# Designs tried in a protein design chat: VH-VL binders against Nonsense-mediated mRNA decay protein 2 (upf2). Part 37

Target 1, 242 residues: Nonsense-mediated mRNA decay protein 2 (upf2), of Schizosaccharomyces pombe (o13824r41to282)
Amino acid sequence: LKKNTAFMKRCKSSLTSENYDSFIKEIKTLSLKKFIPEITAAIVEGMMKCKATKDILSSVKIVWALNLRFSTAFTGPMLANLYCALYPNPGYSLCHESYFELKQNENEVSEKDRSSHLLKVRPLLRFLIEFWLNGVVGTPEDFVSYLPSTDSNDKKFRKPWFEEQNLKKPLVVLLFNDLMDTRFGFLLLPVLTSLVRTFSCELFTTEDFEDKETLELVNRLNPVVWRTYLRKSLNSYVDKLE
Key: E = the ipSAE of ESMFold2; O = the ipSAE of OpenDDE; V2 = 0.75 times the mean of E and O plus 0.25 times the DockQ between their complexes.

## First folded at step 17 (VH-VL; framework fv_mosunetuzumab)

Design n4 (from m5 with heavy chain S55T; at its last look DockQ between E and O 0.80; V2 from the best seeds 0.75)
Fold by OpenDDE, look of step 17:
Structure n4 (fold): chain C 242 residues (1-242), chain A 120 residues (1-120), chain B 112 residues (1-112)
Amino acid sequence: as target 1 above (242 residues)
Amino acid sequence: EVQLVQSGAEVKKPGASVKVSCKASGYTFTEYYIHWVRQAPGQGLEWIGWIYPNTGDTDYNEKFKGRATLTADTSTSTAYLELSSLRSEDTAVYYCARSLYFTEYYFDYWGQGTLVTVSS
Amino acid sequence: DIVMTQSPDSLAVSLGERATINCKSSESVLYSSNRKNYLAWYQQKPGQPPKLLIYWASTRESGVPDRFSGSGSGTDFTLTISSLQAEDVAVYYCQQYYDYPTFGQGTKVEIK
C-alpha cells in the first residue's frame, strides 16, 4: 500500500525524465489495478505540471507503459479525465463532479481565470496530440464510454466530441476545432501558434514532406482531407479575431 | 522593434541581494516568456530560469532554486531577477532574454546585460 | 543535465574560407514525435549579448546571412560559415532546449 501511494504521489508531482526508470519498474511490478481511478487522475495532474519537452516525452512513455499493461481499463479513464481537465473547471475529474459549464457560465469566467486555465491546458493539449501520434488513441470512440452523460446533480456533461458525426473523426481534428472555438478568444492564439509550429506537418500540411515514413504515418492517422480542413479552420479563426 | 533594456551594473557584498530589471518593448509582454541567463567572466552561458508574465508562472534551474526569484510587472512590461545570498561565484553578466513558445527555450531577443560584481 | 561539447575551442580561418564548428550533446536532442532537433546556435561578439543564428538545428533566423548554416541530427551538429567575413569574428555557442537549456562552452572564431 505504501508503495502504491508513493507511486500515485509521484504521478501527481514528479512526471519527469529523472523518474522515468523508476516509473517503468513500478509499472511492471506493482499491483496497481485497483488504484487505476486514482492513478489516472493523478497522472492528468502531473501532466499539467510538465514544462520541458524531455519530460513530456518521458511522461508519454510512462502512460504508454501503463496502457500496455492495463489497456483500455487505464487509457479510457485517463483520457476521460484529461478531456475533463481541458475545460474551465480543471479541478474536477471522473471521481468528482464532472460537468461542463454552460456557455453562459463560460462567459462569466474572468480573463485571469482563463489565463490560469490555459496554463494548465497547454501541456494537456500536447499530450493528447502525443497520444494520437503514438497510437494510444485515435478517435473519441476510444473513451466516450467512460464519460458520464450527466453528473450526480443532473447537470449535463459536456461532450462536444461525442456526437455521432464526430465519434470517428481524428481526435486532433476535434481538439483543434474545439480550441478554435472563440470561447477563449485571442488568449488561445499563443497556444495554437505553438502547437501549429510543433505539429505543422501532422496537422496542417497539404504538401509532401521529405520524410516518407512520417508522411505515411500522418496519412494513416490524419489524412490530407482533415489537414486541409484544419488549415481552413485556422484561417477562419484568425479572421474572426480581427 | 523588440527591445529588452536592463538596469545598470551592480556591486554587492557577499550575503547581500541584487535585483536586476528588464524592461520589454515592441511586443505584447504577456504573450512571451522571459528567461534569465548569466555569463561569468570568460565563461560560458548558464540558464537561471523563466517567467511567463501573463500568469506569473516560473521555473528555475535547480542550482538557483531558493536563491533566485523571478517576477514581472505587466503594467510596466518589466521583468525582475532577484538573487539572494550572493557569493563571489555569482559575479557575472546577467541577461534577460525572450523565448516564443512553450517548451521551446531558444532565445530570439536579448537584453544588453547587467554586470553584477560580488566582492568583499 | 544535457552536456553540450563544442569543438574546437578556437578556430583561425582565412577570410573567404569555410569555418566549421562542431557541437555534440551527451544525449539525443531529437524529439521523436515531430522529428525536430531542439538545437540552437548563437553568435556573441565582445561586450554584446548572444545573437540567435539558427534554431531547430538548421533553420536560419531572420536577418542572418546565407553564409551561416546549421546541420546535423541527434547528438552531432555543425555550424558552417561558408565564407568567413571580418564581421564574423566572435564566439559561437550551441544550445539545446530539448531539456532545460544548456550551452556549449563556446568556440572562438578568429581570422587567420
Scores: ipSAE 0.784, ipTM 0.922, lowest interface PAE 0.5, mean pLDDT 88
Fold by ESMFold2, look of step 17:
Structure n4 (fold): chain C 242 residues (1-242), chain A 120 residues (1-120), chain B 112 residues (1-112)
Amino acid sequence: as target 1 above (242 residues)
Amino acid sequence: EVQLVQSGAEVKKPGASVKVSCKASGYTFTEYYIHWVRQAPGQGLEWIGWIYPNTGDTDYNEKFKGRATLTADTSTSTAYLELSSLRSEDTAVYYCARSLYFTEYYFDYWGQGTLVTVSS
Amino acid sequence: DIVMTQSPDSLAVSLGERATINCKSSESVLYSSNRKNYLAWYQQKPGQPPKLLIYWASTRESGVPDRFSGSGSGTDFTLTISSLQAEDVAVYYCQQYYDYPTFGQGTKVEIK
């Protein structure tokens, strides 16, 4: 109805802390089931526009409310859309060809246009880590069955890096492996440093947290073996930067 | 030595526009957000918005949307605030200031300030 | 907007004594995901721009004297000057960055 159309438009353009209470009420009361595909697309678009911590966190809570109501019927497609926005060419890393193509048959992409594209996904990376911290996503198994096929006619996405071992690794580990891939230089260094600064304890420390509740949550979501792996990878990255 | 050097004082009439410049030196201009903050005489601080010179991205305090325009010229390491439809209550010292990290909008260096006086 | 309220509006303290400035936010500025308080403190001397003293509520900026310390969490924050010096006469502002920046109204610190 008209309220549903307005809801989807707000997901796309007004995903803000000011609208949080309205979103929560609408999620509880509107008949949204038939519109989940549109909602997942609209919300990912709205996430790309969040530039303040409060808006990001309020939007994570909005996503959590949709997850509580619709479970995997919402979160699967939403995570798949988020992944596709981060990886428009799923065969390549975040730092690679899908963002850095400087020449084509007929066209060239300016450094400013490429830089603008890469930096516009910064909110999406923040959202992915927030979803990990809130238990919305753990591994690629949570969304890979919802990915589109690389062939236009197939409905499933299949790539070599989604082998069984990759599907069981924490998504944040896979993400940071891409971010720290020095084969393509240090193009996302500003994004990496911001994420490390924001989430260093949750991603890289083997030390205990002050808050026991937080420590227990983090250990469940990202075991110390993976945090140790990421810390070593970060140290290697910093050494190469010098 | 990090420096943010702003343009000189301006006197304007109501309804006019003003453009304040902020020239950065001593650091990589494109890697920091540039914010604008104003302070009316004898009053506190009010944030106007930011620009990220690397991408040209901006964001604004709702109070100033439609009147404030933030731009940057990376070739001269200079950021600009343009404020239109000036009113006497826009009389203030306008500061530029920098921040480094996405969403961490606190300011480690400030310009010297530019007094803008709006009177008829 | 997150409203930042400081108390007192002005404070007179004898040289060498402790000055305490309170800042209260209308909502929590604690980022639960990383457990950091998105709160900064600035000093503004007459005729000068503000100078950053503290970020993350309690982390002192490089070059700031040890007599300045920040504490508090959630909605209630304190800036303490443990032994007031003559050069500390200024207006002090708290500022949150959990949302887009907003500042307290300022606290003027004077010599008693």
Scores: ipSAE 0.672, ipTM 0.869, lowest interface PAE 1.5, mean pLDDT 84
ESMFold2 (binder alone), look of step 17: mean pLDDT 95; pTM 0.964

Design n5 (from m5 with heavy chain N54Y L100T; at its last look DockQ between E and O 0.40; V2 from the best seeds 0.63)
Fold by OpenDDE, fold request of step 18:
Structure n5 (fold): chain C 242 residues (1-242), chain A 120 residues (1-120), chain B 112 residues (1-112)
Amino acid sequence: as target 1 above (242 residues)
Amino acid sequence: EVQLVQSGAEVKKPGASVKVSCKASGYTFTEYYIHWVRQAPGQGLEWIGWIYPYSGDTDYNEKFKGRATLTADTSTSTAYLELSSLRSEDTAVYYCARSTYFTEYYFDYWGQGTLVTVSS
Amino acid sequence: DIVMTQSPDSLAVSLGERATINCKSSESVLYSSNRKNYLAWYQQKPGQPPKLLIYWASTRESGVPDRFSGSGSGTDFTLTISSLQAEDVAVYYCQQYYDYPTFGQGTKVEIK
């Protein structure tokens, strides 16, 4: 019990490269199954506290290890918690709290209406993409059943990710559709720009790679059909900026 | 256009403190990390730390912990570096620089630099 | 800390000729899962701040001339100026951002 408690504490506060080996060892040896709900919540919190790239990458590996051991029993709840952290309220969007109202009226969001919540949970965007790229998650179908059933998290108030037509779409496509939703203006341009710079190769590249190994890897991570789709979407977005 | 404009040169005695400012414009100040990097005369670049203006969160190079203080004023879009207990070895040009929205700490925009001279 | 070491310390190259600068990291700055290298290159002219040239080891920053290219992976990286121009006289720095930022000691490029 003491070891398990310590493990959870570190998940919450110390997801670092320095603790990586310890985490991996503990994931292999500790009886953690009964603590999965606490662990998943702790990990999401810990992810938001990462300060260096090496820690983020180590955290991805740690989550991957947990996924290997516990499969959907862990990954489902973890992703549900991550999603709820990004979208904490019914009708919430990445840039505005009243997404559904705005969608209905097709009105643009002013700068004053921009939510600051995204700034607080910004690391989770990167983690979500990393999880997708590493095969931890593929589509909304992978974790929709693990979402809480409270009034605050009712499906009817959530993003269209969980509509029937979107359940089997790549998660990153849905995420970037949200990021590039021009109904909110271009308030998310800064975060979008940074994400594009970070994941250009994996998500948006349609050109040939000189390195065959890299090409094979990228194709495995994200098929060219989706890279093409995302590139087109991005181009369309950029065209609207001009 | 993104710009970082720093305060003027400073001359200080050993043991004193210096505060350098960096005014940002042309982008949303609160959404990007501001870093501080110094360069001693004829030497390389040394990272001091970063601040995230939205939250005021900071992180420091261990070498400067306890002696460097990073702050940000969101109302004026200005970042500050205060360095205390100055030594001759602290003589350098100090730069503020912007990095990405995330933890990829490469720097796309730089201030013009502020020379801080520490001499008896 | 990851130590960055550049070579040579100084380089004299004739106009129009190729300039090659090497950078070594004490630890790998490659993320194996996506084969991305967390390395940047900067140009610094006298009296000016550094200017970003390359990030992700090989991606040129907007506005950077095509004659600048970055290559390498893991611990060994190279900045190449295919045809040195007069305006390219500067000190060049490599920088890793896999961990907290550290820079190479710089390479001074001059015209021969």
Scores: ipSAE 0.876, ipTM 0.936, lowest interface PAE 0.6, mean pLDDT 91
Fold by ESMFold2, fold request of step 18:
Structure n5 (fold): chain C 242 residues (1-242), chain A 120 residues (1-120), chain B 112 residues (1-112)
Amino acid sequence: as target 1 above (242 residues)
Amino acid sequence: EVQLVQSGAEVKKPGASVKVSCKASGYTFTEYYIHWVRQAPGQGLEWIGWIYPYSGDTDYNEKFKGRATLTADTSTSTAYLELSSLRSEDTAVYYCARSTYFTEYYFDYWGQGTLVTVSS
Amino acid sequence: DIVMTQSPDSLAVSLGERATINCKSSESVLYSSNRKNYLAWYQQKPGQPPKLLIYWASTRESGVPDRFSGSGSGTDFTLTISSLQAEDVAVYYCQQYYDYPTFGQGTKVEIK
């Protein structure tokens, strides 16, 4: 029991490459099934603290190890928690100021709230793309049944989380459509530029990869038609910046 | 056009603290990371940590946790390194340096350096 | 920490000749998700801060002469100066950023 509590504490605060081997051993040996809800919450909290490439990738591998052991019993709730950390309610946009629930005498979101939003969104979007590349998530169908049906006050949501036509679309396409939505300005431009910088080939290129195994995986996860779509959307976004 | 201008040389006794400033100009201060890197005389380079001025978020080399504190003042476009409990082995030139993207911590512009000398 | 080891510690090269500096990391700095090597090269002249030459192992920074090139992957990297100029006398550092930054010990390049 003490080992399980220590494991969850490390998920929450010490999701690092230095701890990778310990995590893998514990995932194979500890009786964790009863604690999956706590583990999913702890690991999403830990992901927000990952700030080096090696730690992010090690965390993805740790998540993959949990997925291998517990399958959808882990990955469903984990993806739902991650998505809800980004989207507190159905129908909200990452880029719109309504996301911040402005009060009556507030004409605009505070700089503190903007910076807190950036700190949360940046690592979590990065992890969703990593999970997509590693096969943890493909479309909303993979986790939508695990999303809550009520808000924080136990009131039923008025809108579905996803329209039916979007349930089978690549999640990364839906996320980038939201992120590149210029109707609400350019609030998360630093997040977009970082993600484009890191994953331009996997998301936007129509040219082949050097590694045939990677090419086949990327084509299965995000076919050329969607990469072409995203490239056009990015070009439109950039044009509106100027 | 991008410039990082650091405060002048300092002489300190063991056990004291030092605070080095780095004033940025020629770019949007809040959109880039500021790192601190030191170089002991005749030695190589050692990364201390970074700050993201927009949010105040920081991260540190484990070696310096508990002794180094990075802060930023967005109104003056100035970053600060404070290093406490100084020892003679902390004698070095301290550089501030800029990086652009989350997790891509390589440095396209550097300050001129600040010599900190710790002697008894 | 990822340990970066350069070789040689120093070299002397005739003007116009090719200089080759090697850098080895204690573990791979290849980011599997985007297949880029998270390695940079810097030039440092006496009394000056380092100057960025190369990032992603082989991408030249703007304003860097084309005689500077980077190559390699995984754990083994090379900086090449194809035709050494007098102004290239400096110490050269490799740096990984796959993890938190660490630097090689430096390679001093002199004119023979």
Scores: ipSAE 0.806, ipTM 0.918, lowest interface PAE 0.7, mean pLDDT 88
ESMFold2, look of step 17: ipSAE 0.712; ipTM 0.885
ESMFold2 (binder alone), look of step 17: mean pLDDT 94; pTM 0.959
OpenDDE, look of step 17: ipSAE 0.808; ipTM 0.921
ESMFold2, fold request of step 18: ipSAE 0.641, 0.728; ipTM 0.855, 0.887
ESMFold2 (binder alone), fold request of step 18: mean pLDDT 95, 95, 95; pTM 0.960, 0.960, 0.960
OpenDDE, fold request of step 18: ipSAE 0.803, 0.782; ipTM 0.908, 0.907
ESMFold2, look of step 18: ipSAE 0.586; ipTM 0.834
ESMFold2 (binder alone), look of step 18: mean pLDDT 95; pTM 0.961
OpenDDE, look of step 18: ipSAE 0.815; ipTM 0.919
ESMFold2, look of step 19: ipSAE 0.674; ipTM 0.872
ESMFold2 (binder alone), look of step 19: mean pLDDT 94; pTM 0.958
OpenDDE, look of step 19: ipSAE 0.732; ipTM 0.877

Design n6 (from m5 with heavy chain S55L; at its last look DockQ between E and O 0.66; V2 from the best seeds 0.00; counts 0 for: pae E 2.01 > 2)
Fold by OpenDDE, look of step 17:
Structure n6 (fold): chain C 242 residues (1-242), chain A 120 residues (1-120), chain B 112 residues (1-112)
Amino acid sequence: as target 1 above (242 residues)
Amino acid sequence: EVQLVQSGAEVKKPGASVKVSCKASGYTFTEYYIHWVRQAPGQGLEWIGWIYPNLGDTDYNEKFKGRATLTADTSTSTAYLELSSLRSEDTAVYYCARSLYFTEYYFDYWGQGTLVTVSS
Amino acid sequence: DIVMTQSPDSLAVSLGERATINCKSSESVLYSSNRKNYLAWYQQKPGQPPKLLIYWASTRESGVPDRFSGSGSGTDFTLTISSLQAEDVAVYYCQQYYDYPTFGQGTKVEIK
């Protein structure tokens, strides 16, 4: 129990390259199954604190290792927690309120709160993309069952991501589309620009590029039709900001 | 035109503190990171830390944690480095520099530098 | 910390000749996800701050002359000045940003 507690504590506070070897060893040896809910919550919090590329990669590998060991039993809840964290505060999270109510109250969130949340959202978005690229996740279908269902009043708790028609679409496409829905207005522009630059080939390219291996992977994960779609969406987003 | 203009040279005694300013212009101050890098005479470059002016988020080189404090005033588009408990080894030219995006810590614009001399 | 080591420490090259500076990182700065090398090159002249020349190992910064080029991947990188000009006399630094930023010790380029 002590070792497990320490493991969770490190997930929360020390998801770094420095602790990578220790994490991998513990993932192989510790009895963690009963603590998966706590571990996934802790990992999401740890992800929010990553500030270097090396640490992000290490964290991705750690999550990948956990996924290999526990499969959907881990990845599902982890993604659900990650998804829930992508909103300004618990009061405006799809995990606590219906989507429609959220939309109505979005204007009530202060700019300060939105900005503050973006500091945490930025790494989380990158992690989602990284998980996609590494085959940990691909579509909303991978974790929709771990999100709250609609209430007894038929209120939609979830965004259109989880409609039947979207369940098999690339998660990153839906994610970026949501980001470009001007929910955060111009505040998202730096974050979006950063992601566009980092993952330009994977998300937005419509041209051939020299790295054939990457091209093949990208074509498999995110066909050109969706990359074209995202490019148009990005243009539209920029236009709306003017 | 993007510009970073730093405060003038400082002379300090050991144990004192110094505060260097960096005024930014020509771009949206709150959307980019300001880094601090120092260079001892005849030596290489050493990264101190960064600040994201929008909310004052910071990160530091472990070597400077506890001694360096980064702040920013968004109203004046000015970033500050305060270094306390100064030592002779802290004698260096201190630069502010801009980086563009999250975790992309290369620097496209630099201040002119501020010489800080620590001597008894 | 990732240690950056440049070679040589100093280089004298005749005007119009090629100058080659090498930089080695203690560990790979190639990010597997996006397949980019987190490496930059700077030029620093006396009394001036460093000037960005190259980022992502091979992308030239706007306004930088074509004679400057960056190459390499993983742990080994090279800055090349195809035809050395008088104004190119400076100290050149490589810098990784795969982790928290660290710089090479610098290479002084002089005219022979």
Scores: ipSAE 0.761, ipTM 0.908, lowest interface PAE 0.6, mean pLDDT 87
Fold by ESMFold2, look of step 17:
Structure n6 (fold): chain C 242 residues (1-242), chain A 120 residues (1-120), chain B 112 residues (1-112)
Amino acid sequence: as target 1 above (242 residues)
Amino acid sequence: EVQLVQSGAEVKKPGASVKVSCKASGYTFTEYYIHWVRQAPGQGLEWIGWIYPNLGDTDYNEKFKGRATLTADTSTSTAYLELSSLRSEDTAVYYCARSLYFTEYYFDYWGQGTLVTVSS
Amino acid sequence: DIVMTQSPDSLAVSLGERATINCKSSESVLYSSNRKNYLAWYQQKPGQPPKLLIYWASTRESGVPDRFSGSGSGTDFTLTISSLQAEDVAVYYCQQYYDYPTFGQGTKVEIK
């Protein structure tokens, strides 16, 4: 249908607060079930184009509306696509550097290619943390079954997040350990700093929240013990900057 | 010391284009967003858009989309605003200003401003 | 777009007295996830570019005198100059960055 094609086009290019009402209406009325794979791909592409706080937050609400209608049939593939956009090579860091080749091939990935990847990381990490805050994702277990399989010989290139001991850990803890990895220097410092400035209370505080709903959600998804761990890790990272 | 130094005043006729430069010094040019904001004489401030000089990523106020073009030359640490199809209503002081973090678009340093006058 | 409205348009205050400027946004600029208000204040003296005073509604920029303070949340914000000095004569602007930036129309502060 022409309307379904227009819907997917807007997901891909026009995830904006201005289009929010249209999205919500269409999510309730259109027959979208057969197009979920295309919609998840289009939504992740649209996320990479969001560059203002209001558009990011409106798009989180649009994703939530799709979750209400399709549950894990939508959110599983969407989270897997988001992960694969962040880590197109599972053996590489967020800054597009191999975990196993520290400065071995300094120009192996061009500075242009790394910079291009880091541009899309800016919004995608913001979306991932917002999905965590809204309860769309909590742990790697929520989307691991939707990831592409890897050969046993290539297991070392897949993040350890998906090993049994980590499947139930808060996703934000695993993500921030990667963000604060200094083996490749401080290339992620601007992204890390922006996320800390935006989410410091939810990630690092041991103080009570005023909002009871927020307190219960955060404590369930990222208990105080893990927030304390993250604060210690951030302090260590800051010490290495000096 | 952080400085943003802009090109000199311009007088243009309606329908022409103008290109204003903003040369940055005292910081790492590619790490910061450069914004353009204008102020008509005796009036308030209006945001035009930003450029992130790393790869030239840009975004624009819808009012200026299609007429404004933001570019940067990282080798000279210089950002440019080009505004086409000028009208008398475009008479203003044009400022460049910087911000650091994605989505945190408030401006800690400003250029001195460039007066653009559009008249017959 | 988010419309920023300041009041008053101008005010006259005696030296050493308190000046109060209000800013109202057409929609909330409070980010619920972090409880921060995406609002900044600027000072602009004649013939000069704006100067950043306050961001996050209440955080003073480095080097700004502590007589300048910001308060408020959601849609209603206030810039306060606790003891007006001669050099504080300027136009003051609020600006939101919850969406793409928009500015208030400005408030002129002068000495009575």
Scores: ipSAE 0.596, ipTM 0.845, lowest interface PAE 2.0, mean pLDDT 85
ESMFold2 (binder alone), look of step 17: mean pLDDT 95; pTM 0.964

